# Designs tried in a protein design chat: VHH binders against Ras-specific guanine nucleotide-releasing factor 1 (RASGRF1). Part 17

Target 1, 187 residues: Ras-specific guanine nucleotide-releasing factor 1 (RASGRF1), of Homo sapiens (Human) (q13972r240to426)
Amino acid sequence: KRNQVVFSMLEAEAEYVQQLHILVNNFLRPLRMAASSKKPPITHDDVSSIFLNSETIMFLHQIFYQGLKARISSWPTLVLADLFDILLPMLNIYQEFVRNHQYSLQILAHCKQNRDFDKLLKHYEAKPDCEERTLETFLTYPMFQIPRYILTLHELLAHTPHEHVERNSLDYAKSKLEELSRIMHDE
Below, E stands for the ipSAE of ESMFold2; O stands for the ipSAE of OpenDDE; V2 stands for 0.75 times the mean of E and O plus 0.25 times the DockQ between their complexes.

## First folded at step 14 (VHH; framework vhh_7ocj_1)

Design i02 (from h02 with A99V; at its last look DockQ between E and O 0.02; V2 from the best seeds 0.00; counts 0 for: pae E 9.4 > 2, placed apart)
Fold by ESMFold2, look of step 14:
Parts: sequence; C-alpha cells; structure tokens
Structure i02 (fold): chain B 187 residues (1-187), chain A 123 residues (1-123)
Amino acid sequence: as target 1 above (187 residues)
Amino acid sequence: QVQLVESGGGLVQAGGSLRLSCAASGFTFSSYAMGWYRQAPGKQRELVAAISRGGSTRYGDFVKGRFTISRGNAKNTVYLQMNSLSVEDTAVYYCAAEVSGKWFYDSEIYDYWGQGTQVTVSS
C-alpha cells in the first residue's frame, strides 16, 4: 500500500540524515576548525575540496525529513507533491557533489600521507557515532541514497492512481533523480 | 497528545542501582525509537542509551557496561537499569522518542521528550 511506502521513506530518510549529520559534525566541522589552528594539519582549500557542499546537502535533507514527519503527523491526509518541490533544488547541489566525488577522495588520500592529519582523522573515525566507518564511507553514502529514492518513487507511483493529483509531480521527481543517477555513473 | 513520563529516579548511595521507567502514550509505541539522555548542571545533554524499534541498542561511552536499556512494547514502556552508580551519574534523566524507529546520537533530532526525572548519587 501507498502508506507503507511512505513510512519506509521516513525510515530511510532518518538513516540518511543520521549519516549526513555524522559526516558534517564528526568530520567537516572539526576539520574546518583544525584548518584554522596555529599549526594546521590541513588547509581550508583541502577541506572545501573534500567536503564541497556536504553541509548544504545535510540541511536540505533535514528539511525534507521534517516535511515527511509533518505529513505523517497530518494523517489520514497524506499529500506529498509539495514536499517533492523541495527535492528539485537538491538536484544541482547533488550534481556538483557527484562530479567532485572522485576528486574529493583523491584529495583525502593525499592529505592522509601527512602523519599528523592521518592521526587526527583516525581519532575522529574512532568516535562511537562512526561505528568503525571511515570518512570515505560517509562521503559515499549519497550514491546509495539516490537509487533508493528512485526505487521508492517507482513503488509509490505503482500505488498512485493515474488520475491522482500528485501523479505528474511524482513522475517529474523520479525522472530528475534518474537523470542525476546517469550523471553519477558517467563519472 | 503525546506524553512521555519518567519515573524511578531518586537518591541512591554510590555503588547502588536504580531502574528508570518511561511510560509512553499518544502514539504507536512499537514503531518508535526510544532514548535516554541526561543533563547535569552546566553540561550539555548527552546520550545515555538508545534502542531502535527493532531492539538494536547504543550506549554513551561513559556507561562502560553499567546500564542496560530495554523496552516492553506490550506495556508501552522503555526502561533503563542503572548499576554501579557514581556521583558523576548525578543528573536529570530524560526519555525521548523518534518517529522513524531509528536511534540518533544528536538529541535535537528526537520528536518527543519527557519532563525528566532526577537521579542523585551520594557518597
């Protein structure tokens, strides 16, 4: 049923927001602070290259997640079309992140050759929130999430009558995510 | 009209035990993740323990195996068994709920909060 798909979306979005939150708060923000220290182990340019627009991605998904929660709180009226209007601006931000992804990993690999940086990074990765995952893993999660949205929208459309008011908006959202996914594989 | 009501706090001697309970109402308890947070005066609220809707658990580093979170879905209640208490455990303990069923470290993500129960550990 359509409602079950929406609840699955909520669970998946919560997990993704958690992953983005860790990326930003356990890595980006501490490394940005370290880059401003007296003896910086990494430059601000390298931090920007590694993380690019990760913080913006996190904020947009927090908004999307809060929107999903609000729609579920308004049960039994469940209209999603206006929520997906929030998603469409994300496409440009994701495109930039995806195009930069291999470069971000190359810069990270170079930075890890500095012993002081590598020790600091391992300290951040040792925090309980990371659960033995690396910064590279957190930088890669957006690639897994985009296919999940496509599959979720496909399933939602399968349970959305053709004449439903949301039909065109959901189809459009799915088509734009499919376009982004093709760009991701073109890397 | 969601309510989370903590109980079981109080005064205990160092080395002692307490069992906290959080009774939930106004939502489908079994679908939510539940957590316990604490805040001592002048400190930030910090994760004590969390449990997903599926029973996966997480503890703050300071717990060091002394506390156990559990949930009784039939009774709409989450529990925190606290053993080997020390004066550093003195704080207000809060129950929290998250609608997705996933636990989070960041307290700001949780949807609902209780009013808290005081735990005081004396030497």
Scores: ipSAE 0.011, ipTM 0.415, lowest interface PAE 9.4, mean pLDDT 83
Fold by OpenDDE, look of step 14:
Structure i02 (fold): chain B 187 residues (1-187), chain A 123 residues (1-123)
Amino acid sequence: as target 1 above (187 residues)
Amino acid sequence: QVQLVESGGGLVQAGGSLRLSCAASGFTFSSYAMGWYRQAPGKQRELVAAISRGGSTRYGDFVKGRFTISRGNAKNTVYLQMNSLSVEDTAVYYCAAEVSGKWFYDSEIYDYWGQGTQVTVSS
């Protein structure tokens, strides 16, 4: 039962990394390149505003995902607490992302008023791996990753014996994430 | 037109099993997370199970391994296998769809809802 939660967590992380990959490689990087063209449909400042910390978030979770995979490969011994210890100090980037989110969408909406940009964006969104999801949708995914981890850890703890070596560490991680979530969403 | 149609509900004895189905149409099913919720008379709507577009799952605390959510993208259908049913599981069960992951933060924010199917478990 506990193992199943961990496996589900891995699947969820894989999905999230894929979403971030699309956000960065299908949208951020191409738009950054477009901003450097002779007739840019968008400015570098607008790109930076729309995608604040997106690339950093992607790299962080790529590392986290690889860590999860490594732990699972060591089955039946599953140790996860140390991964959260690595992740937690870096999660301040989410505070900035979440606080910037409305502004990000505002800037994106403004940019979409430019016909050249709108056309370009539709072209990026039409890529098969987007599956008819918009840039706004991809920018929304990171908004709920911390809450998702909280829920996952809650479920994991429900299946973790109280005497388990990682029980306290996982509980601590959950508490820290909850605190972070409050800071991000209440301000 | 968007439509979520639940089926498979009915009357079952305690300890029995049911398999609910939700057929989706009018939107890109593969892009959405799907969920099952239930509401008993006089109680709040609560999450039973959810499955992301990639297949990761989440269950309510009361499920305790009794239920399994799955999806068939080819048929645009989400399923809920319910085993070891008890009287406390009696409720209207609703299918829901959400695209942006908001259901992780707010369980009431879904893009689409079904009309629900009644599940009654007798003692």
Scores: ipSAE 0.652, ipTM 0.840, lowest interface PAE 0.8, mean pLDDT 93
ESMFold2 (binder alone), look of step 14: mean pLDDT 80; pTM 0.827

Design i03 (from i01 with K64E; at its last look DockQ between E and O 0.03; V2 from the best seeds 0.00; counts 0 for: pae O 13.5 > 2, placed apart)
Fold by OpenDDE, look of step 14:
Structure i03 (fold): chain B 187 residues (1-187), chain A 123 residues (1-123)
Amino acid sequence: as target 1 above (187 residues)
Amino acid sequence: QVQLVESGGGLVQAGGSLRLSCAASGFTFSSYAMGWYRQAPGKQRELVAAISRGGSTRYGDFVEGRFTISRGNAKNTVYLQMNSLSVEDTAVYYCAAEPSGKWFYDSEIYDYWGQGTQVTVSS
């Protein structure tokens, strides 16, 4: 039961990393290159505004994902607390991302008024791995990652005995994430 | 129409090997976790192996390194390499597809199932 939650967590993280990979490699990086072209359909500033911290978030979760895989490879001993100890201090980047989200969408909407940009964006969105999802959809995924972790930790704790060696550490991590979530969404 | 078509089953001697294939059609293969289950006469259906969208794998306790699941997204096919087969591995093997990752919890909630392929291991 507890192990199943951990395995599910790995699966969810794999999916999230894939989503971030698409966000960065199918949209951010190509648009950044386009911004450097002779007739740029978008400015570097607008790219930065739309994709604030996206690349950093991707890198962080690639590391976290690899960490999870390493922990699971040590089955049946599953230790996760140290991964959250590494993750938590770096999650402040989500505060910036979440607070910037509405502005990101506004800038994107403005850019889409440019026919050249709109055409280019549709081309990127038409790639098979996007599965007909829009850039707006991909920009939404990071918005719910912290809440997802909170739910996962809640479920994990439900299957973790009170005397378990990691019980207190996991509970602490959940509390810190909840605090972070409140800060991100109440401001 | 959704289809999962298993192949590669048959009769094999103990210690032998088989490679099962499951060809999928009618849905977005890359969006689904894939799994192999088996059911022997008089026994419950049990997980043999599963592979997520991202390539993470899970195996039944009885597998003990003998079997390997893999997927070829380009061919919409999932494979099960079975080595060191024993008489106890005799069963109907089923291919299954699940989009949500719930295959970690419940083997009965897959969206799609194949008709199964018979694997018989003789002593």
Scores: ipSAE 0.000, ipTM 0.216, lowest interface PAE 13.5, mean pLDDT 89
Fold by ESMFold2, look of step 14:
Structure i03 (fold): chain B 187 residues (1-187), chain A 123 residues (1-123)
Amino acid sequence: as target 1 above (187 residues)
Amino acid sequence: QVQLVESGGGLVQAGGSLRLSCAASGFTFSSYAMGWYRQAPGKQRELVAAISRGGSTRYGDFVEGRFTISRGNAKNTVYLQMNSLSVEDTAVYYCAAEPSGKWFYDSEIYDYWGQGTQVTVSS
């Protein structure tokens, strides 16, 4: 059922927002602060290269989550069409993130050759909320999330009549995510 | 009807201690994650401590070992022991509940909140 798919989407989005929160608040923001210290273990340019637009991605998904939650709270009417106006800018921002992803990992690997940076990174990764995951793992979650959205939209469309007011908007969103996924596979 | 009621707040001198309690009703307490958040005027609500349904705990970085969260499932109550308080800890402290049994940093994920209890730390 279409409504069941949307409830599952809300649950998955909460998990993804948590992953983004950890990426930004346990890694990006502390490393940005370290780059401003008297003896910085990493430059601001390298922080920008590693994380790129990660903070923007977190912000947009917080808004997307709020929108999704609000629509579910308005049960039994469940119209998602205007929520996808938020999704389209996310896809453009994701394309930038995806194109930069391998470069981000290269810069991170280079930074880890600095002993002071590597020790600091290990310290951040040891925080309990990381659950023994590395910065590389958190940087990769957006890549896993895109296929998940495609599967979810596929299932949602399977329960959305072709004459439904949202049909074209959902089809468009799915097609744009598939285009993004193709870019991911070209690398 | 889900209800969360905080108690134990008040005025305390710097270096002192407080113990907050949050009594919960209207849901199966043992299945929920519980959290404490705080909000000072002009600041965003921030995680103080969280405890999963299984008892796993997490703390905000500013806690620095000074606070301890615990839960008494038999009493449907979550506790926050606050030691070595400073003026920077002055805020309204809120109890929150999460049906998934997992804790989250983002307060917007939690649907159930208490009304809050004021903690004021004076010098």
Scores: ipSAE 0.006, ipTM 0.404, lowest interface PAE 9.9, mean pLDDT 84
ESMFold2 (binder alone), look of step 14: mean pLDDT 84; pTM 0.860

Design i04 (from i01 with E108Y; at its last look DockQ between E and O 0.89; V2 from the best seeds 0.00; counts 0 for: pae E 8.2 > 2)
Fold by OpenDDE, look of step 14:
Structure i04 (fold): chain B 187 residues (1-187), chain A 123 residues (1-123)
Amino acid sequence: as target 1 above (187 residues)
Amino acid sequence: QVQLVESGGGLVQAGGSLRLSCAASGFTFSSYAMGWYRQAPGKQRELVAAISRGGSTRYGDFVKGRFTISRGNAKNTVYLQMNSLSVEDTAVYYCAAEPSGKWFYDSYIYDYWGQGTQVTVSS
């Protein structure tokens, strides 16, 4: 049962990495390039405002995902605590992302008033890997990642014996994430 | 012992077709996403086609409907049908497997790779 939770965590992380990849590579980077064109449909500042910390978040979770795979490769011995030791110090970037989210959507909405931008965005959203999801949808995914980790760790702990070597470490990670979540959503 | 063995590459004239196969062993094939990547001399490795555990497919932008990826779980084999080949398609084609069951554009994410098969398209 504990292993199943870990496997599910891997799948969830993979999905999240895919979502972030699409966010960055199908939207952020192309729009950044467009901002440097002769007739830019969007400014670099607006791109930065819409996608604050998105690329960094992607890289972080790519590393986390790779680490998670590595740990699972050592099955049946699953050690995860060290991954959280690496991840937790960097998760403050989510504070900025979450705090910026409403502003991000406002800027995006403003940019969509430009016909050229709107057309371009629709083109990006029409890519098969987007599966008819909008940029707004992709920007929403990071908003729920910390809560998702909290739930996952809660479930993992429920299936982790009290004497387990990682029980305390996982509990610590969960507590830190909960603290972060409170900070992020206080405003 | 995980193994991915590519076959079906070779020399073909422009406008021709090739069918690549990748025979997998040493892991539960049905649980993995499979992909084809290619690398031309002096260029970065790029996604050609990928198929998830569930059968969802993705293709590189250059494919433009010319290639089709499929998987035969019963034979632990993934296929790449390549039609309307051009000189620009010349590269070493690699088979890759991903344990999450999901496809990725970034090749570095994949854990397992074949040795590659050379595809050369002549004008």
Scores: ipSAE 0.428, ipTM 0.759, lowest interface PAE 1.6, mean pLDDT 93
Fold by ESMFold2, look of step 14:
Structure i04 (fold): chain B 187 residues (1-187), chain A 123 residues (1-123)
Amino acid sequence: as target 1 above (187 residues)
Amino acid sequence: QVQLVESGGGLVQAGGSLRLSCAASGFTFSSYAMGWYRQAPGKQRELVAAISRGGSTRYGDFVKGRFTISRGNAKNTVYLQMNSLSVEDTAVYYCAAEPSGKWFYDSYIYDYWGQGTQVTVSS
């Protein structure tokens, strides 16, 4: 029941970390290098505007994944609330990403008017790991992930007795993610 | 204790072949993803090949179809067949294991590592 939900969280988090890895290592970092060339197809300012804090998001979720893995490996009782305490203070990074997201896509669309950039981007998107997905798709994945955490916390609470030591902490974590989700929707 | 033990490395002439093996113990092998990474002197560790619990594979771009990763779950062993070796393939090759059953590009993610086996390709 509760253990099954947590194992599903681990698998979902691994997939999310993989998508963030592709965003950063197959797009952001190569485009940063291209921006430093003698005839750059994109400026450093545009790279920063498109990707913003994507690298920070990747690192945070690598840490969250490692924390989740460690708790699943614990021999004694599985307790997750402190994991979300680690994540919740870092959600300001998500708020910044969310507020910038439409702007990121607008800058990307403008950059694609440069044929050298468009050709380079299509080359990166053609790599097998992208599986025929565009850079826009990878930039949008963080927007999907917050609702998934809300659903996961809902499922955990459904299998957490009302008197459980974690009950109030899990409710609080869900409430904070719901507030972030409203900011994403209303803006 | 989790143990990963690589074997099959050595000195080989350019154009030659080697088969690396990584024997695993101390965990449920069939549930883990397995990977091979390499590190040449003065270079960063890089993905060579990875295989998920279900058998899906990924290769580093430099592999260019020359290497094949496979797993023998009955023998708790992951393999790397290396063909058409060149001097640029000279490195220490490491076996890695990941409990989620999914492979990753970033070596930092993997929980368990072998001691490494040296592969040296001469011209």
Scores: ipSAE 0.016, ipTM 0.500, lowest interface PAE 8.2, mean pLDDT 84
ESMFold2 (binder alone), look of step 14: mean pLDDT 84; pTM 0.856

Design i05 (from h02 with S30D K64E; at its last look DockQ between E and O 0.01; V2 from the best seeds 0.00; counts 0 for: pae O 12.3 > 2, placed apart)
Fold by ESMFold2, look of step 14:
Structure i05 (fold): chain B 187 residues (1-187), chain A 123 residues (1-123)
Amino acid sequence: as target 1 above (187 residues)
Amino acid sequence: QVQLVESGGGLVQAGGSLRLSCAASGFTFDSYAMGWYRQAPGKQRELVAAISRGGSTRYGDFVEGRFTISRGNAKNTVYLQMNSLSVEDTAVYYCAAEASGKWFYDSEIYDYWGQGTQVTVSS
């Protein structure tokens, strides 16, 4: 049961990292290049305002995913709590992302009024990688990631005996994520 | 033991074609994502092509429709058909495998790597 939760967590993290890869490599980096072109359809300031710190979020979660894979590969000894401790100090990035998310969507909507930008964006969204998802959809994935970790930790603790070596560390990680989630939603 | 063995590299004239193969053993091939990466001297390793366990594909932007990744699950082999080669394609080409079955852009995520096969395109 506990092992099933951990493998589900690994699969979910792989999915999230892939979504972040698409956001960064299919949208952010090409648009940053377009902003440097001879007749730019979008400014660098607008690219920054739309994507915020999403590239940093991607790099963070690549590190977290690789750490998670390494710990699962160390079977039968599975120690996860210190991995979450590494993640927790970096989660201030999520607070900044959440704070500015609505403004980013507003800037994106204004950029779409430029026909050259709109055509380019639709071209990027039409790539098979996107599976009919919009840039707005990819920008939204980070908004919900902290609650999903809280749910995962809740499920892990439900299958972790109270005397388990990691019990207190996992509970601490969950409580810190819950505190961050409250700050994010209190605006 | 897990093993990835590339073959099919070599010297080819600009405009020509090569087909690379990567034979895999020691893991459940059908469950893995497979990728091709390349690295020229003094440059960073970059994604050429990746294919998920379900067959969906991603290509590096520089490919521009010239290359095709495919997988033969019955033979535990992933292929890269490279057409319209140019001098800029000269590099060592590496096969990689990732356990989740999803493709990724970043090479550091992949679990297993081959030793590489040299592709040299002459003008």
Scores: ipSAE 0.404, ipTM 0.744, lowest interface PAE 3.0, mean pLDDT 86
Fold by OpenDDE, look of step 14:
Structure i05 (fold): chain B 187 residues (1-187), chain A 123 residues (1-123)
Amino acid sequence: as target 1 above (187 residues)
Amino acid sequence: QVQLVESGGGLVQAGGSLRLSCAASGFTFDSYAMGWYRQAPGKQRELVAAISRGGSTRYGDFVEGRFTISRGNAKNTVYLQMNSLSVEDTAVYYCAAEASGKWFYDSEIYDYWGQGTQVTVSS
């Protein structure tokens, strides 16, 4: 059952990476290019404001996902605590993303008042891989990643014996994520 | 019109099994996470199982490996295989759909709900 939690975690991470991939490749990068056009429907500053740390987050989780895959490939020895130890120091980018989220949505709403931008955005959202999801939806996904990790670690710990070699490390990782979550949402 | 239609419920003896089905229509099924909830008389509605678009799953604490949620080969259908049923599992079971991506963190926010199917487990 512990292994099942790990496998589920891998699948969840794969899905998240896909979501981030869409966020960056279907929206951020095209809009950044549009901002450099002769008649830009959006400014580079607005793009930066809307998508703060999005590309960095995508890169981070691509690495994390590959790490998880590597660990699973070493089955039945599943060691995960070290992946979280690597991830934790880099999660400050989430603090910035979460704190910027409301502002991001405000800027996006403002940009949508421009008919050219609105038309362009609808075109991007109409791509098949978006599956009728809006940019706002994609911007929401990172908001729940840390809480999801906390819940996953909680479940993992529930199936990890107290004498297990990784028990303390996983517990520590959970505690650090919880602390981070409090910081992100209380300010 | 959006519809979630549950089936497969009924009376079963303790230790028995049931397989619930939820047929969805009227919305883009593949864009939604799907979930099963239950509500017993006098108790609050609680999460039984949920499955994301990508197949990630979450289960209630009481499930303990007895239940499995899956997206079937049939179009727009989600299943709940329930094994080792006990009297405490007696409840109305509801199918739900959610598209915001909050299904894993906030299990109370769903866009659509079915009418429910009664599951009764006798001793």
Scores: ipSAE 0.000, ipTM 0.234, lowest interface PAE 12.3, mean pLDDT 89
ESMFold2 (binder alone), look of step 14: mean pLDDT 84; pTM 0.854

Design i06 (from i01 with S107E; at its last look DockQ between E and O 0.04; V2 from the best seeds 0.00; counts 0 for: pae O 14.3 > 2, placed apart)
Fold by OpenDDE, look of step 14:
Structure i06 (fold): chain B 187 residues (1-187), chain A 123 residues (1-123)
Amino acid sequence: as target 1 above (187 residues)
Amino acid sequence: QVQLVESGGGLVQAGGSLRLSCAASGFTFSSYAMGWYRQAPGKQRELVAAISRGGSTRYGDFVKGRFTISRGNAKNTVYLQMNSLSVEDTAVYYCAAEPSGKWFYDEEIYDYWGQGTQVTVSS
């Protein structure tokens, strides 16, 4: 039912926030520190290129996740539309992320040619919470977040009566996400 | 081998408190949602509390703020703090684990179950 979709959405968001947390705290931030070392295995510019908007995306979704949790706490009355009002204006950062993705991977591949960097990266990837996933995998997660939201909202709307108070708001959010998705993937 | 070992159960007077622990081993604890269920004699097993991978929680209707579920990933342990216990809370309490992200559904989706710990609340 509708509530089940919402609960599933919360769980999915929790997982995504965890993935972003790993991306930022296990890779981005340590590599920034490494870039400031006496013998840096990577430059600050390369770090910025690889991780464009990653930290901002993490913070945004941490807020969104906390918002979702708060709404769930008000069960059975679930209001979600206002959360999308917060999220939608900031989603343009995904446009930049997606457009930069191939370049990100190219820079990462280039950096991996440095033996010191490669060793360091393997060390980070070997952390238990990475579960043998590579940095490339973590960089891929944001690529599919907007499509995931679209699917979730589609499912949510399928279980939302037409006369429901949030029907129009959810439909609006879905439409905006679809528009964004088209823009992001036209290239 | 997967193991869920419950502890902390026992006899307590009405109004008292207990803290249950479930030590997990044999699987990636951080990848699983965890839950506590209970079964009283002659009754069906019911959800007490569940906690997702991300820390979201759900409670049975009877809990009414009396119980709190938490998890310690570093120790691969899930906890259930039970306050203001009543005679109606007497049951065997079971720990469960599931990876599917459907932790809010019924007990049938859980992959692993503990052997249970008896909680008895006397009047």
Scores: ipSAE 0.000, ipTM 0.218, lowest interface PAE 14.3, mean pLDDT 89
Fold by ESMFold2, look of step 14:
Structure i06 (fold): chain B 187 residues (1-187), chain A 123 residues (1-123)
Amino acid sequence: as target 1 above (187 residues)
Amino acid sequence: QVQLVESGGGLVQAGGSLRLSCAASGFTFSSYAMGWYRQAPGKQRELVAAISRGGSTRYGDFVKGRFTISRGNAKNTVYLQMNSLSVEDTAVYYCAAEPSGKWFYDEEIYDYWGQGTQVTVSS
């Protein structure tokens, strides 16, 4: 039960890391390079406004994913709570991303009125790993990740005995993520 | 300790076939995604084929139906059947493993790699 939730967490985190990886490597980094070209289809300011701290979010979750994989090696006595304690302060960067999300989409829509940018963007979106998803879709994945962690922790706690050594730490981690989610969505 | 050991490489005439194997140990093989990458001299490593935990497959664009990836979970082995080989297929072929059960285009995500097996296609 509990172990199945943990392995599902690993799978879900890998999916999210993949989504972030595509956002950064298929879009952010190539567009940042294009903004430095001889006849740029997009400015550096617009790239920054669209992608904001997406690269930082990707690095954070790469670290978290590696930490989660490392905890698998302690099976069957898997201990997760200290990993979430380390992660929680770093997730504050989500507040900035969520606050600017609507503006980022607005800037992207404006940039797409430039034919050269629109053609380049469509070329990037056509890469097989995008699986017919748009840049807007990839920019939206971080908006919902914190609520998904809350649901996962809820399920994990449902299968963690009250006397378990991690019980209080996991409950604390869930409560802090709930606090962050409330702050993120009060705009 | 995780180990991936490739075998089945060698010299083959153009139009010929090879079957690569990658024997895995030190992890729960059936829960991992497995992949084959290749690297020719002076070129970047590129995805050849990948197979998820559930058996879903993906191939590099250059494969064009010539290669087939499969896995034998009972033997902890992933295979690459390579048909209709051309000189352009000459490279070192690497086996890779990913614990999420999903495959990735980006090689940087994979934690576990074999040492590679040379495939040389003669004209």
Scores: ipSAE 0.000, ipTM 0.305, lowest interface PAE 12.5, mean pLDDT 81
ESMFold2 (binder alone), look of step 14: mean pLDDT 83; pTM 0.852

